# VHH binders against Putative metal-dependent hydrolase OB0413, part 18

Target 1, 173 residues: Putative metal-dependent hydrolase OB0413, of Oceanobacillus iheyensis (q8et50)
Amino acid sequence: MDVRFPIGKLQVPEKVTIEDIHEWLKQIETYTNRLGETVNSLNDEELSKTYREGSWDIRQLVHHIADSQLNMYQRLKLALTDESPTVPAFDQEKWAIQPDTNLPVETSIKMLEGINERIVSLGYRLTEEQLDQSFVHQINGEISVASKVAKLAWHEEHHLAHIKIALSNNSGS
Short names: E, the ipSAE of ESMFold2; O, the ipSAE of OpenDDE; V2, 0.75 times the mean of E and O plus 0.25 times the DockQ between their complexes.

## First folded at step 13 (VHH; framework vhh_7aqx_2)

Design q6 (from p6 with S30R L102F; at its last look DockQ between E and O 0.02; V2 from the best seeds 0.00; counts 0 for: pae E 14.9 > 2, placed apart)
Fold by ESMFold2, look of step 13:
Structure q6 (fold): chain B 173 residues (1-173), chain A 123 residues (1-123)
Amino acid sequence: as target 1 above (173 residues)
Amino acid sequence: QVQLQESGGGLVQAGGSLRLSCTTSGFTFRSYAFGWFRQAPGEEREFVGAISWSGGRTYYADSVKGRFTISRDNAKNTFYLQMNSLKTEDTAVYYCAAHGSFWPYDESLYDYWGQGTQVTVSS
């Protein structure tokens, strides 16, 4: 399999329904518990494992998941409150090496608990008209509310798969 | 395999205090959120309160806010309900439950349940 995309690339239906949204929200709703089940008992050696040569380690992945959910949550709300606002890309590599990424993974799990709760609450209240509202990403162009909810769910699962691959790695024992 | 066991129920006078415990086994305790529910005779089961897996968030029904406190001890795989200023209306069988939902009020989202412990508040 391609370890860079262990669950495949994100594919959003051409027409997204409220039922699609609700299915993605169910994934987000249970995610923080499932991530915690995977990482809460890991020691520093285990947290230093990588899913491929040169990739982020598990500690970095957990903090990246929180950083990404934070940024995407902001974009979701901007699309709902402003008229097609332009948002900057953020430099994931520079974010991943900031000093706060040395903190215990519990700090980002705590962030995710709050952020994902807000996303799910907001998401269950979206109307069909709101699904077509959008923002403009500096690099990726126009992105709809519907696509952003899909990405919020997929991105978390994508990186949980990376974490599980890293944990199955026996090198460095 | 997964088990939840309540303890600490009993009879107490109105205005008094009681502490319930829920001991868990068969899963990684730190990875689950926990809730307390109660059911009075002839009534539907109702939400009492919940605590997130990290302990950083607690939730309470309006009827118990300010009187009940939920906490957890990850080292002992146990979480607690401290009930203060008890009222006769608090008389019920109390159940502990586990799941990782961020919608803690909905009992249908809890996968694992204890057998219940009786709390009786006398006038």
Scores: ipSAE 0.000, ipTM 0.171, lowest interface PAE 14.9, mean pLDDT 84
Fold by OpenDDE, look of step 13:
Structure q6 (fold): chain B 173 residues (1-173), chain A 123 residues (1-123)
Amino acid sequence: as target 1 above (173 residues)
Amino acid sequence: QVQLQESGGGLVQAGGSLRLSCTTSGFTFRSYAFGWFRQAPGEEREFVGAISWSGGRTYYADSVKGRFTISRDNAKNTFYLQMNSLKTEDTAVYYCAAHGSFWPYDESLYDYWGQGTQVTVSS
């Protein structure tokens, strides 16, 4: 197993179906419960564990999940309200070392609860036409609403898997 | 503590049916997708089937398609493997498992496992 991609890389079907969307939304809807079950009881030593040498620790990962979900949700909203808007990238490495990343992970879990709930609510109301709407990422190019929903689900699971790997390790950051 | 417990296994004649149950506790049932694996003596563990979070999608190994059916009951924290038209080659220890992955076929992506239940199909 490549610990960098423990659940594999994101694969989005060429034609995303509503059924695909619904499954991804179910993952998003239930994610914070699974994340909480994994990290809520962790002590500081455990939160400092890494899934590989040089990687973010569990605390940073949890905060990053929230940071990323925030940005992707915002971009999803723009894709739905604007005509193929261009969106800026964010530097996840710089974000990961900001002072707020030293807060308890509960802060980001609360963010995720709210954001994911709104994503799910929005997602279940998406029309077929809206799935084809898009935004333009300044680096990655055009991204459809359908693809973004997939990414919103995959990315959370991706890092949760990292967290679990980290917990299985004995090394800290 | 997370727990998955299989039940319903046993001895059955070829052509017969069994229904396995996996009862879970210690985690939020609705937050996971589920799968079944099996391991015959001297063989590697293999994927049998899986069910999605919503239950709207199911996945099956080619060897069991049309014969096995997976379902889940969120109210009971239990999911099932209905095995019909059983064959001798279906003899194995059957394991239930829980995951949060996009890919239900990879056992390495499953987070929690049951202890397994023996299914023996006689000729």
Scores: ipSAE 0.054, ipTM 0.537, lowest interface PAE 3.2, mean pLDDT 92
ESMFold2 (binder alone), look of step 13: mean pLDDT 80; pTM 0.826

## First folded at step 14 (VHH; framework vhh_7aqx_2)

Design r1 (from q4 with F34M G35S P104Y; at its last fold request DockQ between E and O 0.01; V2 from the best seeds 0.00; counts 0 for: pae E 14.5 > 2, off the site)
Fold by OpenDDE, look of step 14:
Structure r1 (fold): chain B 173 residues (1-173), chain A 123 residues (1-123)
Amino acid sequence: as target 1 above (173 residues)
Amino acid sequence: QVQLQESGGGLVQAGGSLRLSCTTSGFTFSSYAMSWFRQAPGEEREFVGAISWSGGRTYYADSVKGRFTISRDNAKNTFYLQMNSLKTEDTAVYYCAAHGSWTYYDESLYDYWGQGTQVTVSS
């Protein structure tokens, strides 16, 4: 297993259906419960564990998950309200070492609860036409609403898997 | 404490039917997709089928398609495996498992497992 991509890389069908969207939304809807069940009981030592050498620790991962969902949600909203807007990238490495990443993981879990709830609410109301709307990422190029919903689901699972791997390891940061 | 308990296994003649149940506790059942695996003697554990969180989607191994059906009752924290037209090659220990979503085919990514229940199909 490549621990960098424990659940594989994101796979988006060429033709994304509303059924696909709903499945991804269900993942998003239930994610914070699954994350909470994994991290809420962890002590500081456990939160300092890493899934590989040089990687973020569990605490950083949880905060990063929130950071990413925040940014992707914003971009999703822009794609729905504007005509192919250009959006800037964010430096996740720099974000991960900001002082706020030292806060309890509960802070980011609360963020995720709210953000994911809004994503789910918005997502279940997406039309076929809206799935084809897009934004232009400064680095990654054009990204459709459909693809973004897929990534919103995948990315959370991706890092939750990292967290689980970290918990099975003895390495800390 | 997380618990997954299989039931409904036993001895059945070829062509017969069994219904397995997996009763869960200790985690938010509705937040997980659920799957059945099986392991025959001397064989590797193999995927049997999976069901999505709401039950809207199901996936089956080719070997059981058309014969097995998975369902779930989130109010009861239970999901099921209806096995029809059973064959001798269906003989195995059947396991229920909970997973987060995308990679239901990879057993290494599952979070919780049951202890298994024996299913024996005689000729």
Scores: ipSAE 0.434, ipTM 0.763, lowest interface PAE 1.3, mean pLDDT 93
Fold by ESMFold2, look of step 14:
Structure r1 (fold): chain B 173 residues (1-173), chain A 123 residues (1-123)
Amino acid sequence: as target 1 above (173 residues)
Amino acid sequence: QVQLQESGGGLVQAGGSLRLSCTTSGFTFSSYAMSWFRQAPGEEREFVGAISWSGGRTYYADSVKGRFTISRDNAKNTFYLQMNSLKTEDTAVYYCAAHGSWTYYDESLYDYWGQGTQVTVSS
């Protein structure tokens, strides 16, 4: 029903288990292939489609997915290596208009291949103690490693759903 | 070409059992969660159950818990529904579907769908 949240908003259990983490990591592990199957053959007209009036188009969404995984992966490692470090806000709208977002979507697929492989490898080695380690987001406050892994999986699926909605539309741009 | 093909449907008496299969091709089966849905005449399609891509997590609608069991064999690209203690209200067309989301009950989020197989439960 709400195209802005086609898979709902992120829901993180109050107590996150290692089993929860492993389920999310399997989603991350398969994601880049599923995204590539969806977007690698799209032409410029298809890449210009939007999932709702005023939204990013598919090209922007693919690059945004890569930018977000990069930023969240960095935050994950900071939470694991420092005591509750402060991280800057990520202005996704300003990132989405930088000139490198005009590159072919394959450039972001390549980024995701490496980043998601690293996230999965790191994630399967997390201990229960590490799940409660955190970083401090300048706007959102304290965020745990456990919550960040949930977000890493959810955010990718959230935007793949947007891409698929956009592809089902008759026209865009 | 992506294909999901259900089989094993048919007529069965109430209290009986039936096993459905969903054979898949044209996509990386082990990368997708799988679900069963069903639709009775004149009703909306409803969620029956889902299994994660690894098989490590299963979910069932309340109406089928304890009676239905789902499983998958990633080596054979096949997804199963074992239906026991069948009731007349289980009569429906059963569909398999593939998806990559956390919301199992929302049919609009499913990437691929089968054509369905009829299950009829006689009293």
Scores: ipSAE 0.000, ipTM 0.183, lowest interface PAE 14.9, mean pLDDT 85
ESMFold2 (binder alone), look of step 14: mean pLDDT 82; pTM 0.833
ESMFold2, fold request of step 16: ipSAE 0.000, 0.000, 0.000; ipTM 0.138, 0.129, 0.184
ESMFold2 (binder alone), fold request of step 16: mean pLDDT 82, 80, 82; pTM 0.831, 0.821, 0.832
OpenDDE, fold request of step 16: ipSAE 0.380, 0.380, 0.335; ipTM 0.732, 0.730, 0.710

Design r2 (from q4 with P104F; at its last fold request DockQ between E and O 0.01; V2 from the best seeds 0.00; counts 0 for: pae E 18.3 > 2, off the site)
Fold by ESMFold2, look of step 14:
Structure r2 (fold): chain B 173 residues (1-173), chain A 123 residues (1-123)
Amino acid sequence: as target 1 above (173 residues)
Amino acid sequence: QVQLQESGGGLVQAGGSLRLSCTTSGFTFSSYAFGWFRQAPGEEREFVGAISWSGGRTYYADSVKGRFTISRDNAKNTFYLQMNSLKTEDTAVYYCAAHGSWTFYDESLYDYWGQGTQVTVSS
């Protein structure tokens, strides 16, 4: 297995159906609880574990998940309210080292509760026409609403897998 | 204190049917997708099938497609494997597992496992 992609890379069907969207939304809807079940009882030593040498530790991963959902949620709404707007990249490495990432992981779990609820509510109201609306990522180019919903679900699971790998490691760093 | 427990295994004649149950406790049942795996002696454990969080999507290995049906009952914290048209090659220990990850086929991504139940199909 490639520990950088423990659940594989994101693969979006060529034709995305409303049923695909609804299954991804169910993953998002249940995610925050599953993340909390995994990390809420961890002590500082456990939170400092890494899934590979040089990677973020579990604390950083949890905060990164919240940062990413926040950014992607904003982009989703922009794609629905504007005509293919251009959105900036965000520098996740620099975000991950800001001082607020020293807070308890519970702060990001609380963020995710609200953000994921909003994403799910918005997502269940998407029409087929809206699935083809898009935004233009400064680096990655044009991204559809359909593809973004897939990414919102996949990215959270991707990093939960990293957290679980880190917890299975017999190292204290 | 997560627990998954299989039941319903046993001896059955080829062509017959059997229903396995997996009862769960110690976690939020509705937050997980579930899968069945099986292992015959001397073989690697193989994916049998899975059911999504909502129960709206099911996935099956080619070897069981059309013969096996997976369902879930969120009110009872239980999911099932209905096995019809059983063949001798279906003989194995069957395991239920809870899956919180993106892919359903990769056993390494299942978080919690049952102890297994023996299914033996005689000819």
Scores: ipSAE 0.005, ipTM 0.343, lowest interface PAE 10.9, mean pLDDT 86
Fold by OpenDDE, fold request of step 16:
Order: sequence, then structure tokens, then C-alpha cells
Structure r2 (fold): chain B 173 residues (1-173), chain A 123 residues (1-123)
Amino acid sequence: as target 1 above (173 residues)
Amino acid sequence: QVQLQESGGGLVQAGGSLRLSCTTSGFTFSSYAFGWFRQAPGEEREFVGAISWSGGRTYYADSVKGRFTISRDNAKNTFYLQMNSLKTEDTAVYYCAAHGSWTFYDESLYDYWGQGTQVTVSS
């Protein structure tokens, strides 16, 4: 198994159905519970563990998950309100070393609870037509609402898997 | 602490049916997806099937498609493996497992496991 992609790379069907959307939303809806059960009891030593050499530690990963969901959620909303808006990228590497990343992981978990709840609420009301709406990422190009919902579900699972790998390792930072 | 416990295993004649249960505790049942695996003597553990969070999606190995069915009951923190038209080659130790992963087929992505229950299908 490639530890960089422990759950595999994101694969979005050519034609995303409402049923697909609902399945991804269910993952998002339940994610923060799974994350919390994984990290809420961790001490500082454990939070400093990495899943591979040179990677972010668990603390950074948790905060990054929140950072990413925040940005993707914002972009999802823009795609639904505007006509193919262009959205800026954020430097996740720089974000990962900002002072707020040193806060307890609880702060980001709380963010995720709120953000994911809103994503789920919004997502269950998406029409088939809205799934084809899109935004333009300044680096990655055009991204559909359907693809973004898939990414919102996959990405947080992706990093949760990293966290679990890190916890199984004896490496720390 | 997290616990998964299989039950319902035993001896059954070929062509018969058996229903396995996996009772769980120590985690939020509804937040996880679940799977069944089996290991025959001298063979590697193999994927049998899985069920998604909502229960709306199920996945099965080709060898059990049409014969086995997985379901879940969130109110009971239990999920099941209904095995029909059993064959001698279905003889194995059956394991239930829990995960929150994107995919369902890779056993390495399951973070919680039961101890297993023996299923023996005689001719």
C-alpha cells in the first residue's frame, strides 16, 4: 500500500448521480464523529507522530482537514450562486505552519462539525442540474459541483487514513 | 473500548443457510461502514462483502454474489451476513470489521475487527 494514498486516489464517475451524491454526503455527515473518536484522546506525543518521513504530523493534518473543508465549502457555495466563478488557491503548506495550527485539534474539529453540517444540508438539496454547475480553480481549472462533493468526502477520509497510519508508527516530529 | 463480536456460525449442510451477526460497541455505529471477511485453512483472508454507512450500497465478492446478503441495524449496533445456498468451499473463519474508509475491499483499511466465527459447510 502506498501510504501517500492509503485509500486510493479520488475517482469520480463520468456521470455522477444523485445517489452518488447522497452516499458521499453520508460520509461527510458522519466524518467528524470518526475523526473525533480517533484523535480526541491523543496526547501531545501522539499528535506529533507522522505517517511518513517529512509529512505533516497528526495535529497539522487535523487542522489541514478543516482548512481544506473550509475552502472547498466556500468554493461549492460560489459555484452555486455565481456563473463559473474563478476562485483563488490557498497555500496549504504555509497554512500548515501558521500559529493557529498549534492550537488544540478540538478547535478544528468544532469547525468541521459546523462546516460539514452545512455541506450536508446544502448537498441534499442539490438538483441534477446544479451538479453540472462549476467553478474555475486558478490552478486546477474547472471543477463541477458533483466533483467537489466527491472531493469533500474523499479528502477528509484520505487524511484520516494518514492519521491512522501515523498512530501505528513510532515516528514523531 | 471498541468491540466487535461475531455470532451465528456453526455446521451446516451444503445448500443450507446461515445468518451471521456482528454486534458492536465502543464507537458510533452509524458513523462507520462494515465488512465481512473469511479465511479458509491454508489460504489468505479474503473479502466477502461490505455495506455502506446508510446501508444503501453493498459490495460482494464474485464468489458469493447472489447467495450472500449484508444488512445493518443501527438501532441494535449490529450488522449481518445472510448466507444462502452454502457450498463446501464457503467453509472458513468469518470475520466482521468496521471502517470509515473510501473503499471497501482492502482489509488494511479496516481499523476494527472481530475475533471470527467458524462456518463449516459439509457435503
Scores: ipSAE 0.240, ipTM 0.667, lowest interface PAE 2.1, mean pLDDT 92
ESMFold2 (binder alone), look of step 14: mean pLDDT 80; pTM 0.814
OpenDDE, look of step 14: ipSAE 0.134; ipTM 0.613
ESMFold2, fold request of step 16: ipSAE 0.000, 0.000, 0.000; ipTM 0.103, 0.134, 0.134
ESMFold2 (binder alone), fold request of step 16: mean pLDDT 79, 79, 79; pTM 0.807, 0.807, 0.808
OpenDDE, fold request of step 16: ipSAE 0.162, 0.178; ipTM 0.628, 0.639

Design r3 (from q4 with F34M Y59D D106T E107P; at its last look DockQ between E and O 0.30; V2 from the best seeds 0.00; counts 0 for: pae E 13.8 > 2)
Fold by OpenDDE, look of step 14:
Structure r3 (fold): chain B 173 residues (1-173), chain A 123 residues (1-123)
Amino acid sequence: as target 1 above (173 residues)
Amino acid sequence: QVQLQESGGGLVQAGGSLRLSCTTSGFTFSSYAMGWFRQAPGEEREFVGAISWSGGRTDYADSVKGRFTISRDNAKNTFYLQMNSLKTEDTAVYYCAAHGSWTPYTPSLYDYWGQGTQVTVSS
């Protein structure tokens, strides 16, 4: 298993159904609880663990998850309100070493609680037509609303899996 | 402490029925999809079935479709495997498992596992 992709890479069906959307939304809806169960009791030593050599530690991962959800949620909103808007990328590597990443993980968990709740609320109201709406990512190109919902779910799970791997390791950063 | 405890296993004659239960604690049950797996002697652990968070979706292995039914009670932190028309080939240790995403076929993606309960179907 490639520990970089412990749950595999994102796979989006050619035709995304409402059922698919709903399952992804359930993942998102329940994610913060699952994340909290994993990290809320961790001490500083544990939070400094890494899932592989040179990777972000658990603290950084949690903050990154929030950073990513924030950006993706914003892009989702833009796709729904604008006509194929172009959105800028963010440098996750640079974000991950900003001073705010030294804050307690609770700060980002609070962000995720709010962001995910809004994503879920918005997601359950998406129409079939809206699923086909899109934005243009500066680097990655056109991304549909449907695909973005998939990624919103996958990305959180992706890094939660990293966190769990890290916790099973003895290495720290 | 996370716990998943299977119950309801035992010896049954072919054509008979059993109902397995998986009682959970130590985690938010409703935040996980749940699955059943089984492992016969000398065989690999195989997927039996899964149920989504609210029970809106279920999936079953072809070998048990039409005979087995999975349900869950989130208020009781318990989910079930109703096994009807049991066959000798259904003999195995049955495991319950929890996962945070709808990836029912991939054992490695399940976060928590029970200890298993023996089901023996005699001819």
Scores: ipSAE 0.621, ipTM 0.846, lowest interface PAE 0.9, mean pLDDT 94
Fold by ESMFold2, look of step 14:
Structure r3 (fold): chain B 173 residues (1-173), chain A 123 residues (1-123)
Amino acid sequence: as target 1 above (173 residues)
Amino acid sequence: QVQLQESGGGLVQAGGSLRLSCTTSGFTFSSYAMGWFRQAPGEEREFVGAISWSGGRTDYADSVKGRFTISRDNAKNTFYLQMNSLKTEDTAVYYCAAHGSWTPYTPSLYDYWGQGTQVTVSS
């Protein structure tokens, strides 16, 4: 296993079906509870564990997950409300060093409760026509609504896997 | 209380077959990916195969591909391992495990584990 990609890289079908969307939404729907059960009782020593040398620690990962869901949810709604709007790049390294990343992980769990509920509600109401709507990322180019839903689900699971590896002291890698 | 219970293990001749079952309760089975792992004495626990919550994704260790088949029945909250063409190197304790995401290979990432069932393949 590559510890950097414990669940592999995101793979999006060339043609995304409503069934694909629903599978990804099922992952998002249960995620915040699963993350909270994994991290809410950790002490500072545990939250300082890393999944590999030089990686973010668990505290940083939890806040990053919330920051990323926030940014991706905004882009999803922009794609649905505007005609292929351009969105700025998200500099995750600079976001991760802001002072609010020292807050308890509970603050990001609270953010995710609302954001993921909104994503799931919106996602189950997407039509096939809406799946092809898009936004334009400054660096990555055109990204469809369908691809963004896939990324929303994958990214959360990707980093939960990192958190679990960090808690295991890499004993399974 | 979450429970995973393996059954169907035992002693079998090389070339034979066994079918393992994993009966589950205490969690929403249809929302979890399921995996089979095995561990020989003194060895690390190793991946055998996994299946996604809907059954739409499967993966197997190279050493068992074509011989083992995993399946699930979400209506019965049960997960299965059909083991054919058994070899002596398949001897191990077999564990079923449940995971809320698709990270099939690493035991430490799984949320819930069964107690294990012994499979012994004699020559």
Scores: ipSAE 0.000, ipTM 0.229, lowest interface PAE 13.8, mean pLDDT 87
ESMFold2 (binder alone), look of step 14: mean pLDDT 86; pTM 0.872

Design r4 (from q4 with F34M G35S S101L; at its last look DockQ between E and O 0.66; V2 from the best seeds 0.00; counts 0 for: pae E 13.5 > 2, unsure alone 64.1 < 65)
Fold by ESMFold2, look of step 14:
Structure r4 (fold): chain B 173 residues (1-173), chain A 123 residues (1-123)
Amino acid sequence: as target 1 above (173 residues)
Amino acid sequence: QVQLQESGGGLVQAGGSLRLSCTTSGFTFSSYAMSWFRQAPGEEREFVGAISWSGGRTYYADSVKGRFTISRDNAKNTFYLQMNSLKTEDTAVYYCAAHGLWTPYDESLYDYWGQGTQVTVSS
């Protein structure tokens, strides 16, 4: 297993169906509870564990998940309300070390509760035409609404897998 | 409190059939993908098959394709394995497992496991 990609890289079907969207939304809908079940009872020593040498620890991962969902949710709405708007990249390494990432993981669980509920509500109301609407990432180019929903589901699971690997390690920070 | 409980195991003659059930509680069953694994004495645990949380996609190990069928009933919070044309090499303890991830091939990523039920296929 490559611990950097414990569930593999994101694979989006060449032709995304409404059924694909609904499966990803179900994943997003259940996620915040599953993350909370995994991390809410962890003490500071456990939260300091890492999934590989030099990686973020569990606390940083939880906050990063919330930051990423927030950014991607905004991009999703921009794609639906503007004509292919350009969105900035964000420097996730610099975000992960800001002082607010020292807060309890519950703060990011609270963010995810609201954000993921909004994503799911919006997602179930997407039309087939809206799936092809897009935004332009300054680095990654044009990204469709359909691909963004796939990424929203995958990215959360990707990092939950990192958290579980970190918790299973015999050592950590 | 999360619980997964397998049932339906037992002794069966080769060529016979058996149906395993996995009843669940303590979590939102329809939100999880479900898998069957098995472990024979002295062997590592091996993947048998998996089903998506909606039931729309299934995966099977090559050794059981065409003989085993996985299904789920989200209204009853129950997950099933129908085993037909059983062979002596199917003898194992069978486990159900739940996971929120879409990658059925890595058991280390599964969230919850049952206690297992013994299936013995006699010649």
Scores: ipSAE 0.000, ipTM 0.225, lowest interface PAE 13.5, mean pLDDT 85
Fold by OpenDDE, look of step 14:
Structure r4 (fold): chain B 173 residues (1-173), chain A 123 residues (1-123)
Amino acid sequence: as target 1 above (173 residues)
Amino acid sequence: QVQLQESGGGLVQAGGSLRLSCTTSGFTFSSYAMSWFRQAPGEEREFVGAISWSGGRTYYADSVKGRFTISRDNAKNTFYLQMNSLKTEDTAVYYCAAHGLWTPYDESLYDYWGQGTQVTVSS
């Protein structure tokens, strides 16, 4: 198993159904509880663990998850309100070493609670037509609303898996 | 305290049916996907089937596909394994497991496990 992709890479069906959307939304809806159950009791030593050599530690991962959801949610909103808007990328590596990443993980969990709740609320009201709406990522190109919902779910799970792997080994930073 | 308790196991004749239940407590049941595993004597534990958080998706091992069905009741913190057309080779200890990640085939990522219930299928 490649620990970099413990749950595999994101796979989006050619035709995304409402059922697909609902399953992804359910993942998102329940995520912060699952994340909280995993990290809320961790001490500083545990939060400093890494899932592989040179990777972000658990604290950084939690903050990154919030950073990513924030950006993807914002892009999702733009795709729904604008006509194929172009959105800038964010440098996750640079974000991950900003001073705010030293805050307790609870800060980012609170962010995720709010962001994910709004994503879920918005997602359950998406129409078939809206699933085909898109934004243009400055680097990655055109991304549909459907694909973005998939990634919103996958990305959180992806890093939660990293966190779990980190907790299972003795690697630290 | 996290608890997963299997029930419904026992002795059954080949061709018969059995329904297992897994009752849970101590964690947010609806936030976890649930799976059944089994382990026969002298064999490795194997995946039987899984169900997603809402129950909208299910996975089954090829060996049980068409015979076993998994369902869940989130209001009761319980999920089930309906086993039909049982075979002698279905004899095993059956385990329920919870996994927050939708990775039913990665046993290492499961969060919680039950103690198991014995299912014996006689010829």
Scores: ipSAE 0.050, ipTM 0.544, lowest interface PAE 3.7, mean pLDDT 92
ESMFold2 (binder alone), look of step 14: mean pLDDT 80; pTM 0.823

